# VHH binders against o26223: the designs that were tried, part 50

Target 1, 191 residues: o26223
Amino acid sequence: MKLLWTSQHIKVTVHIDGKVSKMDVLEAIKTRRSIRKYQDREVPEELIDKILDAAMCGPSAVDERPWHFIVVRNREMLEKIPEVHPYGAMVKDAPVAIIVCCDSSLEKIPGFWVQDCSIASQNILLAAHSLGLGAVWTGVYPLEDRVEGIRRLFSIPEHVIPFSVIPLGYPAENPGTRDLFDPDRIHLEKW

## First folded at step 19 (VHH)

Design YC2
Fold by OpenDDE, fold request of step 20:
Structure YC2 (fold): chain B 191 residues (1-191), chain A 124 residues (1-124)
Amino acid sequence: as target 1 above (191 residues)
Amino acid sequence: QVQLQESGGGLVQPGGSLRLSCAASGFTFWEKWMSWVRQAPGEGREWVSGISYSGGWTDYADSVKGRFTIARDNVKNTLYLLMDSLKSDDTAVYYCAKHKYSAFPETLDEFDYWGQGTQVTVSS
């Protein structure tokens, strides 16, 4: 019984101008930008589901998968986030935000949850971009003022650590692409 | 180094007004919530008022509600406390305090830096 793992190529067909454009992974990575301006347009739940699916597909230390996600659509709460995050002003303008959290009770190796949640956060950004959405990573951890601010605002249990707040929406800006390749950061065999 | 320097205290009659200032330095002031805390003679410290980093959120102890106004100027790195209708019970050393968290304090342990304080005396 050959389990044909039908790699359902989630063809993320971004309908730009009616053409289903397949964005490959390198394209998504290279063209992704932080988007802080959003259209007055709701993000379908289907897209959020896809984004969250992607968020959970990253590796984690010893497969601990410590991440949790709070999906915030409530306008009042979105408007409150900037008061507890000094760089979160754009969140109030987004139709939705995802708060990435770590359940510390799921951590198997100390400290690796930061990497795990970072990977999840990055996958959210890439997935969003591939789906025609804009997003930005607003850092919460490791700044205690933001961590506790978000914790209290959302009544997050003590064993759960807010890691990032990621507003998402249809982009209302196009910052263009950047070439960030720096050969001076590459060392061969030794520093 | 973080520095908080209070000023504006003094002697006033009951019903009088004072404006306290706290000059902040050594940190990014606009990124932090701030509070005023006071300590009356022979008493413990009492939270008076708090303000979010943007100034959008403010809160007050019940004892000062309607009489005191907290404000901040993030350009000047200054915290203010406008005190109106002062009472004898308002006599205290007033401290400027930097928040550990982006939230109103639940306890007095939620401050990481304090000023030296300024004396406010309300007396006839």
Scores: ipSAE 0.887, ipTM 0.948, lowest interface PAE 0.5, mean pLDDT 93
Fold by ESMFold2, fold request of step 20:
Structure YC2 (fold): chain B 191 residues (1-191), chain A 124 residues (1-124)
Amino acid sequence: as target 1 above (191 residues)
Amino acid sequence: QVQLQESGGGLVQPGGSLRLSCAASGFTFWEKWMSWVRQAPGEGREWVSGISYSGGWTDYADSVKGRFTIARDNVKNTLYLLMDSLKSDDTAVYYCAKHKYSAFPETLDEFDYWGQGTQVTVSS
């Protein structure tokens, strides 16, 4: 493993599976696609640590940082997630999943935890992509049946709210890039 | 208009078998967890068994483990309970119940719709 520090923009070069990986932030944002098919490869704990470090770098309302993360590698547990999340079939085929949660006891201003956890979730997707992994955000909150299903499956206490489940792994598909810029969505000064 | 219609109950001798069915309509059956709940004469309702939306995860009350099997057919929108080695203590009205949550219930308040029930009587 080789880590490099460059000028005022810190870019980390990581040798992943015999490859050097480096990605500009705009490139990561523009090229990230939801990946639902994964190779039969383990994701090193080191990469999960980097992804979660990135997740926790997000801004939050009044710096409340309400997030907690559950890292799921156990095969039996990964196979049960689709049984409580009817559109989460790809989770059983992932080597690992991250559950993003809100600890409501950490809220400093009510109601902004959804934005906070959304930012953390998106950072997970971008960090995974920059490290050569593919991921997809599967929605849990605000669907109460999924929230309660995930809570009971992972013994999550009532003051903690499961927000999203993010399976990830080395990608086994390439859906390609899209050009989604639409100038008609831009309003100058007024609607 | 959620509807749950049980059938297949009847009179059976101890050691016998029955297959209960519950026809479901008015909701997306394959997206919901389902259970069987029973009520013996003079008693409250008792959860018997539950099944995840795909059928991949099932659980049973201790009183019926090893004797009862829950199953579902998501093409026919039907829930089943295969009851083997029936005992007199299994005499009850059996209800099909739709879960509020994608989880095995902690209380009976976690079902939002119930069928009308089908009588099972185990008697010499």
Scores: ipSAE 0.306, ipTM 0.700, lowest interface PAE 4.1, mean pLDDT 90
Fold by ESMFold2, fold request of step 20:
Structure YC2 (fold): chain B 191 residues (1-191), chain A 124 residues (1-124)
Amino acid sequence: as target 1 above (191 residues)
Amino acid sequence: QVQLQESGGGLVQPGGSLRLSCAASGFTFWEKWMSWVRQAPGEGREWVSGISYSGGWTDYADSVKGRFTIARDNVKNTLYLLMDSLKSDDTAVYYCAKHKYSAFPETLDEFDYWGQGTQVTVSS
């Protein structure tokens, strides 16, 4: 492997093994774990932009793209999320959280926004992992007490539905990977 | 069956103190926000104070700020209102109320269960 650099530009040559220095998508899916402990280290805005770009690449029902995202960095607000989400304690320790929301005025097929926002939420997790960050999906919808708590905390309008809260940061834990393949869950032709 | 039972009311002189209690049963108390609401003679109900499920976030009506303290004991499933510097216009029936949502209420219809109330009388 040979990299040629100048003060004005860079020239990148092919690695000896021919691989590009990026995480394989199957590897990312298999190795991503929920991360609930984070380093005391800011996540650059540029990485958040990449993660949200990835989130918006997801498919949606008839391309309705109903999602909106709130990026939360304010310490006082992050510390309040656990007060409206009883299982969101790790959010207070995260440098940043993303709230995935549905704008119901964009819905074209009733009820599919849940699938749409689930896809966006999972893409956030995978993109964060590929960038060396850890994240976890904390559930908001369909629990109405949490939905309304988050809505009021962030002044989210009534036609917008908070779906999930995703704290993220540079990981301070490594839970390891799991082998979860179960062939008994696979049915050919019928149940 | 959700039950809320207030106690600790009574007659007190102006400037005095009382501690109200609300025993809760029939739901997972530590997962729910709780409030105190009062009704003075001839008046509608007035929200007094609310508390998040952990106790980490509290708020008060302007009329009681600095004088009243809301607290909860999630082991004993009990909500408290510590009332100091009582005034004659604090005379009311005080109700324990369970929130529908994890938020301070905007209206009184955001409570799904109420206690029977306990009378507080501040007499000059």
Scores: ipSAE 0.308, ipTM 0.705, lowest interface PAE 3.9, mean pLDDT 90
Fold by ESMFold2, fold request of step 20:
Structure YC2 (fold): chain B 191 residues (1-191), chain A 124 residues (1-124)
Amino acid sequence: as target 1 above (191 residues)
Amino acid sequence: QVQLQESGGGLVQPGGSLRLSCAASGFTFWEKWMSWVRQAPGEGREWVSGISYSGGWTDYADSVKGRFTIARDNVKNTLYLLMDSLKSDDTAVYYCAKHKYSAFPETLDEFDYWGQGTQVTVSS
């Protein structure tokens, strides 16, 4: 059990409940890793609900919120994703995957849906990590073969664009943390 | 440069069998869905069969289902069509076709490269 303190915030007592406890946002961002190996263990619907709630908290261009999410638990469907996505092999081993989509009829500013869905996708990864799950973003858009393959596999209509496939589950690997800060990428005032 | 070269066609009696091959080069074969498409004399092109990256998902036109088998060898970069119980209606030029999308086609515009074709003639 750990007591977490932050300046100017209420102290939060966290309890470990057989899963990774909720963590400080900076810790979550710094420690999240792509996880491609999962335990043979179901992910409760409640956790998926929390993850999708977090996904929808992201900002979007002019508040357009163009995102839709397909939750995939059916084993047959999970096993078919690698047949339309050559780098999605780990999806067949995941207990669940989330497909992030853009409904172009909700788009208010052309082309910003990519940023909007990227934000939602990253929030899924962070929320999963904070709940003791592991996830990885597998790219669909802008690769036309993958976009159409996923669209047809899940009967997604033409005005809806599949953006990413995110398998997730309780991790069966621990790749550790990385130090990726590079001061050469920081430019003051100008390039 | 993408190259698709069909072979294995010929003259065969009704009820006979034939195996077509398509040698592929100039692209990463195992990353692409592939199909066979045929064209009978005086007719438009008809999709025959398609196969996913790994070969784990296949489908067939109703006219050939149960008689034809599509397969691929991703080591040899070769697509195959095993044709059994051949009928005179199967007489056509058979083309190897590379998919634009990772899906079974809805139209013939969904192929970006075609082979030269190989003639299959089923006649008594």
Scores: ipSAE 0.290, ipTM 0.694, lowest interface PAE 4.2, mean pLDDT 90
Fold by OpenDDE, fold request of step 20:
Structure YC2 (fold): chain B 191 residues (1-191), chain A 124 residues (1-124)
Amino acid sequence: as target 1 above (191 residues)
Amino acid sequence: QVQLQESGGGLVQPGGSLRLSCAASGFTFWEKWMSWVRQAPGEGREWVSGISYSGGWTDYADSVKGRFTIARDNVKNTLYLLMDSLKSDDTAVYYCAKHKYSAFPETLDEFDYWGQGTQVTVSS
């Protein structure tokens, strides 16, 4: 049974000035920045769907796919998130946020869910960027104050673990690009 | 090491006012929710008031609502409790407590550090 990995090439067509620009994967990775300022503009549902699709395309341990996503658009709830996340101030200014969670009941191997949800979170960031949006990863897990704060705020069941909060919107800042390549961190064959 | 030191307690007449302070050290104060908890003689500990890390959210026990005000100065790493219209039943040792969670406490087990307390006595 040939598992046809249908590489759904997410052709992210970024409409810049009416032109569909394709951002390749390396460009997306290299040019992505954390965005904490957003335009007063709604994010279409279609874009959120594409982002969530990308979030679910990452690998997971033994294909456990433990992730769940809470999409938050309610203005009141967005304004509450900063009260339970000390570094979540920008969430109140975003038109939408995605909360990445793990359902522990879906774990097949203990502990790998952190990697799985990290990959999902990163894919959200990359997909958002490729679509012309800005986003930032605000860490929740493993800090118990934030985990429980988010849990109670959103009435998340005990077996589900909040992992990250990712506000998204059209960017109102341009932090520029950084060159983070460090050849001293590369070792050939041995340390 | 985490330290919480209460001050400002004392003897006051009914209807009087007091201001309690709690000096915090050994942790990043502004990142944590804080509460006041009191213990009257012969009684268990009772949650009095809580405040979010930014001070944006506050809550009070019904017994003190409208009379007490919780506040914080994150620059000074200090928690405050303004107590007005004091009653005899407010007599207790008042403790400053650090939250485990970014939420108002459901139980008294949701605090990871406590101060030594300051005595408040309301008497004629």
Scores: ipSAE 0.887, ipTM 0.948, lowest interface PAE 0.5, mean pLDDT 93
Fold by OpenDDE, look of step 19:
Structure YC2 (fold): chain B 191 residues (1-191), chain A 124 residues (1-124)
Amino acid sequence: as target 1 above (191 residues)
Amino acid sequence: QVQLQESGGGLVQPGGSLRLSCAASGFTFWEKWMSWVRQAPGEGREWVSGISYSGGWTDYADSVKGRFTIARDNVKNTLYLLMDSLKSDDTAVYYCAKHKYSAFPETLDEFDYWGQGTQVTVSS
């Protein structure tokens, strides 16, 4: 019985300029760019749900799944984020931002939460891109000034660590694609 | 190495004005919150004013509110304190301080670097 691994190609239908486009996983990965300019257009809740669903599908150490997500749509709060994140200027222009956090009480193995939240953050970026949205990863952890800034701004409890701020919106820029393949970074069998 | 160097202090009469400057180096100045803290003779250190990295947010101690103005020039890597309507009780050493956090300080422990200070004396 050949277990036909039906690679369910999750074809994400993206509405780009009124056209539904399907993007496969490799295309999403290769064509994703950081987007820092957004249209004056609201992001439907349905898309955010899909993005968050994707964010929670990544692996985590011992399946600890320590992540929490703050979805920020409030205009006042979006405008405040740049004051506590020096590289978060674009957040004020986004219709929505997701703050990825770690609940340390859920951590089973120390230190792996960084990887877990990184995977979640990357999945957010990929999912957003596949859905025709633009996003950018603005790092919070491990910089103490940003961590505490975001913590205080959103009244995040001490046991929860803000990890990243990801603004999302329909893209108002097209940075193009990059070829980032570097064979010099590949080592066979040994360094 | 992080360096903060205050200047602009001096002797002034009550009602006078001073402009303090703090020259910052050894770190990316524009991405850090900054504050002024002062210490009067025989007293503890007192937070005076703070400013966000962009200058969009400012705050003041009640004792100086309406009289002092904090500002910064991120191109010049300089923090300023404009002091108007100076009073005798404003006499202190004024320190420039770098924030640990992107927030107004709750305690004096939330500063990771201090300048040497500049003396401000308000006397008739």
Scores: ipSAE 0.855, ipTM 0.931, lowest interface PAE 0.5, mean pLDDT 93

